# Designs tried in a protein design chat: miniprotein binders against a7ua95r516to809. Part 119

Target 1, 294 residues: a7ua95r516to809
Amino acid sequence: ASLSLLSISDLVPDLQFIFFWMSNAIEILYFIQQKSPAYMQTIELMDDKAGSKESLLSATISANEEAMTILEEVIMYTFQQCVYYITKTLYVVLPGLLDCNPFGTEPSSEQCRRAAGVCVCAVCVMPEAVRRVVSVFQTTSDLLQQYQVHSEIQSQMFAYLFFFTNVSLFNQLIDKGPARGWFQRSRVLQIQASVKILLDWAKGAGHNHLAQKFFAKFCSTVTILASPPQQLSQMSWKALCAEHPSLKPVQLHRILTQYQLMAELGPLPIWQPSSEDEAYIYRTVDLLESFENH
Below, E stands for the ipSAE of ESMFold2; O stands for the ipSAE of OpenDDE; V2 stands for 0.75 times the mean of E and O plus 0.25 times the DockQ between their complexes.

## First folded at step 10 (miniprotein)

Design ad14 (at its last look DockQ between E and O 0.83; V2 from the best seeds 0.79)
Fold by OpenDDE base, look of step 10:
Structure ad14 (fold): chain B 294 residues (1-294), chain A 83 residues (1-83)
Amino acid sequence: as target 1 above (294 residues)
Amino acid sequence: DPKEKVEELLREAERLLEEARKALEEGDFERAILEALQAIIEIARAMLKALKHGTDPEVWEKLLEILAKAAEILARAEEELEK
């Protein structure tokens, strides 16, 4: 099936199955971890009295460790499968976020109109492109809650999904932005508004810290591009590096160069990289973010 | 065949579960814990293979049942050892 047809709703049955088994494996793992100290101590105390039981304690320790290890493998596998399916759906919907005009009267999604009438919930008033992205995250959240997945695993899931989203959006903006006009001030303001809606959702869902952390690079890029020329032209390279520490020198240099071209600014000596950064601004291999570094 | 291997692991888990149950009934709580843990190992191995390769719905139901029963035996045996 073409990736273009894959919706998060189509994957819900498969995700439900995987989340079910992930949750069960987590529950049993935590159960063993909580109970193991108590029964190990008791067995040890009994073995001290009966010299013949050293073999049983050793076998129990080994079995306990093996049980935890194989359960962790189940959890890791199920987690990876969930991430794989969810990120595929994100890959399809994320490009729409950059082309979205949140200020336009986009018709409210036909789906919300059909099921519940005019819902005025925050999700229903979102632009369709933003809503599609939020729907992936919301469905993930709902499934994690439905199966009562441990909060740490939920946090890891959202951390990865936000990381993936940031990398995808950042890379698309840097690579395709100039050609698609996404560096135009009007378009940048649209992107900024769309991202704000997503961040507001993440805040409402309890993931504010994770969203701020993992979207920092994309948000910094959008913030620079949204800055008025009069303001940005007064900021030195060093000041911009300090204000946007999530950006590598090569990334900041690329953003400023494209901004200069878009704003028809002459060469700005104040944006000249420091002697320390000058060697790094030409490292094109560091320009785009990698998906593998997480 | 991956399915045959899942079923083999399931049968072994069932055997271990039954031994754990007997040990619990006999008051051999240490053995009950050991065999229940061994049952869980085989179930988890079966789960991992089934997740990778698929299995029949009936096998999934049995895996869940055995997992729950093994956990129950662990809980009971631990409680009895603490008395």
Scores: ipSAE 0.786, ipTM 0.945, lowest interface PAE 0.5, mean pLDDT 90
Fold by ESMFold2, look of step 11:
Structure ad14 (fold): chain B 294 residues (1-294), chain A 83 residues (1-83)
Amino acid sequence: as target 1 above (294 residues)
Amino acid sequence: DPKEKVEELLREAERLLEEARKALEEGDFERAILEALQAIIEIARAMLKALKHGTDPEVWEKLLEILAKAAEILARAEEELEK
């Protein structure tokens, strides 16, 4: 990651440029959409001197449609370029979220000890890895506000950024988790705490519903892995599928086998896939998620 | 050459902008709307090509100038028509 590190701050001038032009295109498109019924109706009602009314109306309808079409293309292209640059930085910083320890910072430990005999709330200090991810989201939010981008476009952008984050974190946890020790219980609890910091940021930024929707697969994974063994072992496969519908059978099966191994619950499988799912638990092609989904 | 195409679109947008301005001054608000829309089309096409292939900073300055003026004419002509 050190050889290809890019900070979001290095991309701000490029993003400012792209957001500037996107915002201008949005404003003009919005004007045309809101005003075209009125001026089209007025042209239809004008006196037809020298027989020019029908030609003018036809040309104006055509120009109106083409203007909206090309402005939409500009908006789509600039949106895609923003997402491309932002997700490149996000892809580099997200793996660190799985390695960080949100509980082990020196300042947090010292502040807890200073209040001997007094009830003191712990100071929540954001680990560097979490700060780097939040910085990408916060910088994106600040730029969208700075350029007054329409709220619908802002929501769409964060929907995609959260989707991308979910895919990246899930894939790395599943693919690299055993080698990195990320399925160990203490590590899972640290990951869960780090994800909560991200979810708290999303809630404070007004994106709670998008985060709930698009982080579902990764959050379900972490929730299962963080569950106490007594509680999880009492749940049937069907109950787990019902509680975690975002997980495909091959994904749930892999998560549970890693859970059983790391919780040292013996070699005999605890969870028996339903007849419906048994055909699918070995479909390795379905194990990792695609970044290319809509 | 993409830069040549951007500059061609820019020249066409400038021509349309001048026609739209003249129509607005003459009180031909319906024609001013059409020609402002046509200028916006050419500028948006130029912007898209410039975003994809790059162009000179001075061309970006002209693109912005013409876009802003065409949008202003469109708004003023629409406002006059509502009277």
Scores: ipSAE 0.782, ipTM 0.953, lowest interface PAE 0.5, mean pLDDT 85
ESMFold2, look of step 10: ipSAE 0.766; ipTM 0.952
ESMFold2 (binder alone), look of step 10: mean pLDDT 83; pTM 0.801
ESMFold2 (binder alone), look of step 11: mean pLDDT 83; pTM 0.801
OpenDDE base, look of step 11: ipSAE 0.783; ipTM 0.945

Design ad15 (at its last look DockQ between E and O 0.82; V2 from the best seeds 0.73)
Fold by OpenDDE base, look of step 10:
Structure ad15 (fold): chain B 294 residues (1-294), chain A 83 residues (1-83)
Amino acid sequence: as target 1 above (294 residues)
Amino acid sequence: DPKEKVEELLREAERLLEEARKALEEGDFERAILEALQAIIEISRAMLKALKHGTDPEVREKLLEILAKAAEILLRAEEELKK
């Protein structure tokens, strides 16, 4: 009940605080790391007033080490908190992406109409379900930029968010897809178009490589399901494995089995797993992706 | 009480910040660095507790202010030691 009400906009004040701390902690840590050798040397070169210099130096070394350690803890904790809050919002909005019809005249979001009038920006013309997902990523990007968070941390955050998104979408598609009709060609094409919009956004935001890497499994699944039966039926198991290396044998087998059922195809010997993969296609524990493997 | 502990750490950070400021004003830049580092430690501890247990917006603002001031003293003291 409470999760359904959580929007990214509601979390912005808390995220702002966390991002501010994260950014400042990084900056201070970097400063200490760069400057500590110089001020330590200065203390070492001070006139040897009996015992005071050694005490000051020892205290400064200790304080420097402790400051670096605790700042690293702050950075780690703030990063984890950001990811936690953002992934909660993604969890709420991601299911809508699979049910989205991007080819339908969905009314433009009331929010964009109210704020900017008739905005024809790429985000404003997005289907509402896609826009909600993009809004989470865009808000994250905007906050990271606003607080000038180090580029490496930005990349790590987006890597995780894309990973989470891929796992969530893939698992939902594999688990619920048959029951919800998401394996039907028309629905698959809708999903493919929706994901393309998201990938186009990621490309425009400078995250193309990360998006391609971390969405590979979901994109491969959608690509297979979107393939015409005439084309896919000519591809061998080995060819499909080679073309879609992000898919485990059990996953590919499941996708092809569901495709066969949906397309009313008889048994296709060409899709028979290799003797090497035959033992793995029944490993149902490997069917769904884990969130813990990142 | 977690809130009381945050407030205690905040008070200690403020004390250390004031000592750092005095040291900077007195031209004791080495001591200013030490005290500023100590202030950063305490304020970071306060922040970690604040994030875990929740704090009032006013406390959050104070935490940020103290961190900024401590960092500024650290920067100034380091710059003066280079002269």
Scores: ipSAE 0.751, ipTM 0.933, lowest interface PAE 0.5, mean pLDDT 90
Fold by ESMFold2, look of step 10:
Structure ad15 (fold): chain B 294 residues (1-294), chain A 83 residues (1-83)
Amino acid sequence: as target 1 above (294 residues)
Amino acid sequence: DPKEKVEELLREAERLLEEARKALEEGDFERAILEALQAIIEISRAMLKALKHGTDPEVREKLLEILAKAAEILLRAEEELKK
């Protein structure tokens, strides 16, 4: 099969093997960490009449340290391999989130209207594009639970997956939004609804705090773009910075510039950057986020 | 020849596991702990190399089996020392 069509289900057998090894390594590492003081203290209290206690204790300390070190390396490599494969599937499916219509998809809405004469598709449904993203998260969650991976590692996994998702969506919106028409208000409202479905999944899965933390930049962007023009035009630059601290000045400036253009608010700048921010609003090297900033 | 290195590490881990098992049976719980830790080290090195280079499914299962057995000896020896 072609890697351009790679789905999470194609990777499950490899992920099962990696999670299984990771889970076993984690369990043993935590056992060693918890019990090391106990058996080393017992060896230290041994009678030293034969003169062998210090050799055994020294060897056991060395073996204990080496075992912990190599198990940590196994855990790190297995974790990195999992995130690598999972994020490759996310990278393929995430762009669809920006193009979909959760309000009864445009082709389905027209077909419903033609077939029935009138059909109102007002219910918010899970578009196929959103379902593909949720499927990646749900499959990951199911595998972590199936192999009883420690809760701290599960949280770290989802922290990175949400970080990756935020960076991917934000970068595509900022970079491709003008050409794709994604800054148009009707499209922003569709994007907002799709993201809400994803956030609802995260809340139901017990990851609400991680999703709120790591989606903040993309959510702030969508919130600004979804704001009514009368409301947004009355907010100062400083107020917007304070309300959206996750956005860098260059990012906020780009978002507001696109908003002003699409809302037809005229060419005169509405939002005056503070003097301290003025040096930063043109640093285009800072516009897009790095996937390595996690 | 990473596959040969994995099998070499597996053989050394099996040798250490047998020594740890004998130490446990003989009541030498301190040596059983040391030798179980040493088996865990060797098998973990094998697992790391297998992750980097790939291995047959049979070898994957054997690596995990040895790790589990070494951990069992470590647990039992620690429990006996607490008595």
Scores: ipSAE 0.664, ipTM 0.918, lowest interface PAE 0.7, mean pLDDT 83
ESMFold2 (binder alone), look of step 10: mean pLDDT 79; pTM 0.729

Design ad17 (at its last look DockQ between E and O 0.88; V2 from the best seeds 0.80)
Fold by OpenDDE base, look of step 10:
Order: C-alpha cells, then sequence, then structure tokens
Structure ad17 (fold): chain B 294 residues (1-294), chain A 83 residues (1-83)
C-alpha cells in the first residue's frame, strides 16, 4: 500500500495489539521490580532459619534478573514497533504543516457538522493539515491511556515523537524552505501559527514541558524568521546565540544568511559570527539534525 | 522452526506453571515464586518469538492465559510470604 494513503486510523488495530502486550509486559516487570526486594529478603530470612537454602535464594535471584531482562526486551521491542508505525504516519502528514494556511476558511470536520451545525471545538477549528498531525498524537495518547501504559513509557513515547517531529520539520525548513518560499514573511507567519496550534494541543494534553524542550530548534528558527527586519537587524550575533541556545552556530548562520537574502538586506556586520564561532559556521555536517541523536 | 520453538517454550512454561501451582498449594511459597518466575521467563521468550514472527490467535490466547496464571501465582506467593 502506498505510504501516502496510510492513516493513523488504519494502524489502530495493529497498535492496539502491540500496546496490549507492551502494557502486560510492563505490568509484570513493575510487579517484579517492586516486590523482588521484599520477597528476597523474606527468603533470605527463612533460609537462615531453615538451614542452607543458599541454592534457592541464588536461583531466585538469577531467575528474577533473567525475567526482568527478557521483559525489558519485550517492552523495548514493542515500543520500537509502536514508534515505527506512528513515525511512518507522521512522516506522511508533517509536510502538510509547512504548507498550511491556518488563516484560511477550511470547512469544519464532517463529524461535527452533523450534530449541531458549525462546531467550534478546538479540533474543528484547526486547519486540516494541523488536525492530521494532532490526530496522530491524540490517537497515540488515547491508546496509551486505554491500555494504562506506565507514565514513564508514555513520556518517553511523546519525547521521541516530538523529537522526530522537530527534526523532520527543522530539516525540511532548512533544506527546502528557501526553494519553497517558506522563508517569506507571510509563509513564516502561517508556519508559526500552525506550530502554535500544535503546541497549544501539547500543553492541553499535559506535555507542555516535553513540547517546549523538543521543539526548541524549530521554534527558534521560526521565531527568527518571523521577526521583522527592523527588529532582527538590531540584534547582534552574540545576542541571537544567547536568545536561541538550541541552534548551533552553523544553523544560526544559515538562517540569518537566508533571511538576509529574502529581506534584501545588505551585509550586516553585527550578524558576523564571533571569532570563537567562526570555525563552527562552516561545519555543514552539523547543519541538519540527525534522527540518531535520541 | 520458529513454530516448533514456540510450542516447546509453551510446553515448558506450562510445566513450570504446574510446578509453581503445586508449590503454592503445598505452602512452599519460596519455590512457588521461583517456578513462577521461571514460567514467566519462558512466556516472555515465547512472546518475543511470537511478536517477531507472528503466530496463530490460539497461541496468543494460550500465552496470555499462562502469563496471567503465572503472575497470579507470583502475586499470591509473595503476599503469603509477607504475612
Amino acid sequence: as target 1 above (294 residues)
Amino acid sequence: DPKEELEELLREAERLLEEARKALEEGDFERAILEALQAIIQIARAMLKALRHGTDPEVWEKLLEILAKAAEILARAEEELEK
């Protein structure tokens, strides 16, 4: 099946199956982890009273460690499978976010139209491209809650998905942005508004800290590009580095260079990298983010 | 054959589960814990094989049944040791 037609809804049955087994493995692992110190201590105390059962205690310790190790492997495998399916769906819908015009009149979703006329719920007022991205995250959240997956694993899942989303959007913007006109002020403002809707959703879903952390690079890039020329031209390289610490010198330099070209600004001496950063701005290998760094 | 290996793991898990059940009934809670953990090991190995290679719905139901019983024995044995 062409990846282009795959919706998150089509993956729900497979994801449900994987989440079910992941949840069961986590539950048993957690039980073993929490109870093992207590029953081992009890066994030790009983063995001291009944004579040398060192063999039983040793066997129990070994079995406990092996059980935990294999259960962790089950959890890791199921987690990776979930991430694999979800990120495939994200890969399909994320490009639409950069091309989205959130200020346009898009028709409300068909589902809300049937009940009470024009639904003004947060999801119905979202642009379709944003709604598709949010739907992936919402479906993931709903499944994690449905199967009562441990909060730490939920946090790790969202951390990775936000990381993936940031890397994907950042790399696309840096690489294709100039050619696609995404560095134009009007387009940047559209992107900024679309990202704000996504961040507002993440905040409402309880993932505000993770979203702020993992979207930092993309948000910084969009913030710089959205800045009026009159304002940005007054900011020094050092000030921009300090305000946007998530950006590497090579990334900031690229953004400013492209901004300068788009705004038809002459050379700005205040945007010149410091002597310390000058060696780093030529590290083109560090320009794009890697998916392997998480 | 991954199928044969999975069947072997299930058989061993069932054997260990039965030993755990007997130990629990006899009041040997220490042994019940050990045998239940060993059953869980075999089930977890079976789960990994089934997840990687797929298996029949009947095998998944069996895996779940054995897992649930092993977890129950482990929980009951632990509770009795803490009394």
Scores: ipSAE 0.769, ipTM 0.940, lowest interface PAE 0.5, mean pLDDT 90
Fold by ESMFold2, look of step 10:
Structure ad17 (fold): chain B 294 residues (1-294), chain A 83 residues (1-83)
Amino acid sequence: as target 1 above (294 residues)
Amino acid sequence: DPKEELEELLREAERLLEEARKALEEGDFERAILEALQAIIQIARAMLKALRHGTDPEVWEKLLEILAKAAEILARAEEELEK
């Protein structure tokens, strides 16, 4: 049975607690940052009746800097804890995206499209695997809103979550794709549809630019794999590199090799790496992505 | 001992909070700002220690009370200076 042993709903109380304290630290840090020029100027301009103006100003400068430093440490620690808990959940649910079918029953879906010209059946039948991932993102978004977390911190949170998602999906596709049959065209189209649901969620949530940036490697991979042979065979190595700058040469080479095997194509001269890139197509250390931030 | 260190941070934060409150009451808004900032430093250190090591719900409520009062004094003193 495919049971979720770690769900985001089980972590909500812990996340609520952490977000509450992170939000309080952010609010106070923001106040200090916005108001300190004003009160520092006022202190500097006060009358020095007892000769204590310089001592007070010096102490206030020091306290201001120290307060901002420790509040930043609280924010960083709480942010890291939130990311840790959320990505543990994502790690469990993300693999299912590569095995699910977002289209539902093919005959029913096809009949709806033909009869009405526009089919909505797929929208009504979301795969559980996709729902689980969307639920993690949506729950995170709801918590950030509930605790009024500053918009810049919200963006940083989703930047990392999308980065993590991209790395996890890309690595699994590259590493396990041949054995799992994920490079078959029908399966690639299913994967592409599942990713579209995630991208649609991100767009609706106001994170479209982050999703476009951080899903780029996985999306490029799926786009290449989903391309019909007639279209892809017309694109040179240079054109593919230009169109998919997120892919390293070893990664693009591996993707094209898998495409050739699946489509039963021989080597194509137009896909020969440039002499500049030829040194890099065998760097297997660069094939899989790292989960570490930088 | 993390628990003893947390209690020391709380005691110092409470002391600084009372000094800030008195400064505000006396109209010494510049000193109230300084002492409120100093209380915030101590309570933020306590919060970080409590986050890393855990503590009782009663201590978290105390942390919140002190933090809220220190932030209020800081904001009120700043508002008075801008008059």
Scores: ipSAE 0.773, ipTM 0.952, lowest interface PAE 0.5, mean pLDDT 84
ESMFold2 (binder alone), look of step 10: mean pLDDT 84; pTM 0.812

Design ad18 (at its last look DockQ between E and O 0.84; V2 from the best seeds 0.00; counts 0 for: SAP 71.292 > 70)
Fold by ESMFold2, look of step 10:
Structure ad18 (fold): chain B 294 residues (1-294), chain A 83 residues (1-83)
Amino acid sequence: as target 1 above (294 residues)
Amino acid sequence: DPKEVVEELLREAERLLEEARKALEEGDFERAILKALQAIIQIARAMLEALKYGTDPEVWEKLLEILAKAAEILERAEEELKK
């Protein structure tokens, strides 16, 4: 029952309720923000014939500030509740991206056997693990649009969801990758393909810039791991740091250590940290990312 | 008691809403704006308490009714003041 409450489809009624109240608060806040300069100016210019101009103006200034403050608190709280429920669902489905095979042997085998042009089943099939993640993002997008949530708030929502996705995937890969065999080249290429499908969804949904910004650490990791050995072996530590600034020294060191092991390039270190970075490559406290850094 | 807090805020909002409605009828659009804003403050506080601690479905329906009426008066008064 608990696990069924964590699926995105089970959470839709709760999310609809929260989005409904968030959208109402947003609409009123934005009305006040857009109109308050005008009605405050008019009140300030009132004929003081009734003798109460300063009292009315002072009270209206106070009420205006207080209304905006409490409405912002409602919006912040409802936003946090949406993020909480949505990310609990993402946490459950994201690890599957690291285990799936997006290349689909059955559709590709059938396409090769038939020697035909484009086969709809081979070129249109989205792996189930990717579909589950996309479903969370698409449902979120649909709800935001259904309730006409302001575009700025929609961008903030997806910024956090992509941040969460990056942290979750990166931490799982780094922490469990050796035991799960996720650093093997065939698996890295499968992971890269799965992430490409997700990034394509984000581009088509109008969130490409956010995805590029917030997936940088995980994408850099996969890019390094997917690189051919002859290419990567010719790059210095300094060059890799320059090309992948989102990676901390301890993170880059761990990734390169796993790469060298899986490519069977021998025990002698190929990539030597700079003298300034040497102090940081063993800081295990900095290895995994915090979900609180957004 | 969170439910008592929500109910008290609702009663305060209802009083402010009636004052806003009366001001609008009298053509006192500046005062209608003030009273509508004050009603919105009380309803938003009630909404926040109800979101955090829960309340009965009938209270949610009443919150929406009062919020909608206060927002309508605010909008109407602003429109009239602009003339």
Scores: ipSAE 0.777, ipTM 0.952, lowest interface PAE 0.5, mean pLDDT 85
Fold by OpenDDE base, look of step 10:
Structure ad18 (fold): chain B 294 residues (1-294), chain A 83 residues (1-83)
Amino acid sequence: as target 1 above (294 residues)
Amino acid sequence: DPKEVVEELLREAERLLEEARKALEEGDFERAILKALQAIIQIARAMLEALKYGTDPEVWEKLLEILAKAAEILERAEEELKK
């Protein structure tokens, strides 16, 4: 099947299966971890009486460690499989977010399945492109909750998905933005509004801190590009670096250079990199974010 | 064959589970814990292989059943050791 037709709903049966076994493995691991100190101490105390102590205790310690290790491998494998499937669906829907016009009256074609009428819930009023992205995250959240996956694993899952989303959107904006007109003020404002809807969803879902942390680069980029020329032209390089610490010097320099071109601004001495940053603005290898840095 | 590996691991897990159950019945709670943990190791290995390569629905049901029984033995044995 072409990746272009794969929806998150099509993957739900496979994801359910993986989440089921992940949850079971986590539950057993947690049980072993909690009970281990107690039964080991008790075995140690009891075996003091029976002389053959060291072999049974040692074997139990070894078995406990091995059990935890292999369960961790199961958890890691299932986690990776979930991430793999979910990120594939994100990869398909994320480009639509950058082209989305949230201010347009797109006919809400999808009737909310929950209401016999026009649902005015926050998800139903979302632009289709935003709704598709949110649907991936919501489905993931619903599955994690359905299978009562440990909160730490849920946090790690969302951290990675937000990381992936930020890297994907940031790289697309930096690389393709100039050519696609995404640096035009009107388009930037559309992107900003679309991202705000996504961040508002993340806040409502209890992931506000993670969203703020992992979307920082993309949000900073959009904020700079959305700034009026009159305002941004008054900000020094040092001030912009301080306000947007998530951006590397090479990234900020690229953004400002493209902004200058788009806004037809002459050379702005105030945006000149500091002598300290001058060597870093030419590190083109650091321009795009890597998916491996997580 | 990955299926054969899973089946072999399952058989070993069943053997270890039976030893754990017997030890529990005999009041050898320390041995019951050891054998239950050993059963869990084999089940977890079987799960990992089955997740990678697939297996029959009946095998998944057995894996879950044995895992649940091993956990129950572990819990009971731990509770009895605290008395």
Scores: ipSAE 0.779, ipTM 0.942, lowest interface PAE 0.5, mean pLDDT 90
ESMFold2 (binder alone), look of step 10: mean pLDDT 84; pTM 0.817

Design ad2 (at its last look DockQ between E and O 0.82; V2 from the best seeds 0.77)
Fold by ESMFold2, look of step 10:
Structure ad2 (fold): chain B 294 residues (1-294), chain A 83 residues (1-83)
Amino acid sequence: as target 1 above (294 residues)
Amino acid sequence: DPKEKVEELLREAERLLEEARKALEEGDFERAILEALQAIIEIARAMLKALKHGTDPEVREKLLEILQKAAEILLRAEEELEK
């Protein structure tokens, strides 16, 4: 529980040693995998000439296999612990994106206020709720680079963090949106602007492709809700499904139903699902996304 | 129990590291490889225990130091064998 109440900066000491251990285990594992054929062959030649029954080769084969297995376990466990710490922090800060007004005219910090009317830096003008989320991502990126974590592992880490972010934001919007007024047009435009700032960070950080992939569901939802009523009501169910393939039929149907209610377009359903999709629009078990990575 | 187990594994890794260092100095590169691998196994087991149950910063630093030293011996012994 205490981890969910801490800022990312409070967790850095624990994350530093975990990243350091992970990076070293990765390097050693890849060395062993790359070099073991060569040194095993050399050891085999020495044992074969000596005719040893309880050979150095047999012991080395066993040790080599065990070392790789244990190092893989260290890597997996350290990765999972990093994800655990970071996502607990994300879970605390992500809801603020849905309540944030990014169109505020005031600088986000006291230092930026002293420079009011002058663009000092991108972080300085960033709304506080967005800054908190970006801070988690940026701190993670900085730690991965500081400890020289393999680029493939860095990509896997951000893939999961973006996946987690999408699931958290989407589920809260769908589940809490009606009660919190998040489906109101002005609020949706604020949400859209806040997410744009986050997506711009991801692009600048070299993670644009991952962000495009994993934020698609949430972004599609916000795009629909931001659409003018005249434009949206002219689109068929089939067209909306084609334009927003990341949304399941039950999810799209729920979004459109809430949109119709909040835009006061009357009680008669405007969008008629295809006969194929009619079987799926009421599958409430499929409405919310799972936090489990599959 | 867990903290005592971590320290036990650390002591075993240090013993294996010293044997690997001696083998390297003596030019027994094949044995240096084996003993370095065995040190890596023991220290990685200690690291797993420390990750699951916690450990103090001094032990965390020592565990990494021994891992890196064992890996260095493994690297140097492999390089010598290639000759």
Scores: ipSAE 0.779, ipTM 0.953, lowest interface PAE 0.5, mean pLDDT 84
Fold by OpenDDE base, look of step 10:
Structure ad2 (fold): chain B 294 residues (1-294), chain A 83 residues (1-83)
Amino acid sequence: as target 1 above (294 residues)
Amino acid sequence: DPKEKVEELLREAERLLEEARKALEEGDFERAILEALQAIIEIARAMLKALKHGTDPEVREKLLEILQKAAEILLRAEEELEK
């Protein structure tokens, strides 16, 4: 099947099985880790009945260590598989977020129309492109909760998904934005509104801190681009670096250069990089974010 | 064949589970723990192969069933040792 037709809903049966297995493996591993000292001590204190206590203890230690090792491998593999499938669906829907006009009248979802006429719920008022992205995250959240996956693993999953989303959106905006007109003020405001809807969802889902942390680069970029020329032209390079610490000098320089071109601004001495940053603005290898830095 | 190896591991896990169950019924809780841990190892190994290479849905369900039973034995045996 072409990747373009794969929805998160199509993957739910496979994901359910993986999440169920992952959850059980985590639960058993945790149990072994917590209880192993107690039952090992009990074996040590038992009377030497028909069989060497030492042999039983040694065998139990070995089995315990092997069980923990293999369960950790299962957890790691299942986690990677979940991430792999979910990120594939994100990869398909994320480009639509940058082209989305959230101020347009899009029809409400078909499901809410049948029950009560015009549903004004937060999901029904979302633009379709935003709703598709949110649906991937919501389905992931629902599955993690359904199978009672340990909170730390849930946090790691969302951290990675937000990281992936930020890298994908940031790289697309920096690389393709000028050519696609995404640096135009009207388009930037659309992107800003779409991202706000996503961040509001993340806040409502209890992931506000993770979302703020991992979307920082993309949000900073959009904030700069959304700034009025009169305001942004009064900000020095040093002030912009301080306000947007998530951006590397090369990234900030690229954003400002493209902004200047789009806004038809003349040379702005106030945006000149410091002598300290001047060597870094030419590191084009650091311009785009890597998916490997997580 | 990866499928044959999953089935072999499943059979071994079932054997170990039965030994764990017997030990639990006999009040040999220490042995029940050992045999249950060994069953879990074989099940986890089987599941890793199943996840990597695919297997029949029935085999996957059976692996999960045995895992649950092994975990229950482990829990019960541990609870009895803590009394």
Scores: ipSAE 0.718, ipTM 0.920, lowest interface PAE 0.6, mean pLDDT 90
ESMFold2 (binder alone), look of step 10: mean pLDDT 80; pTM 0.747

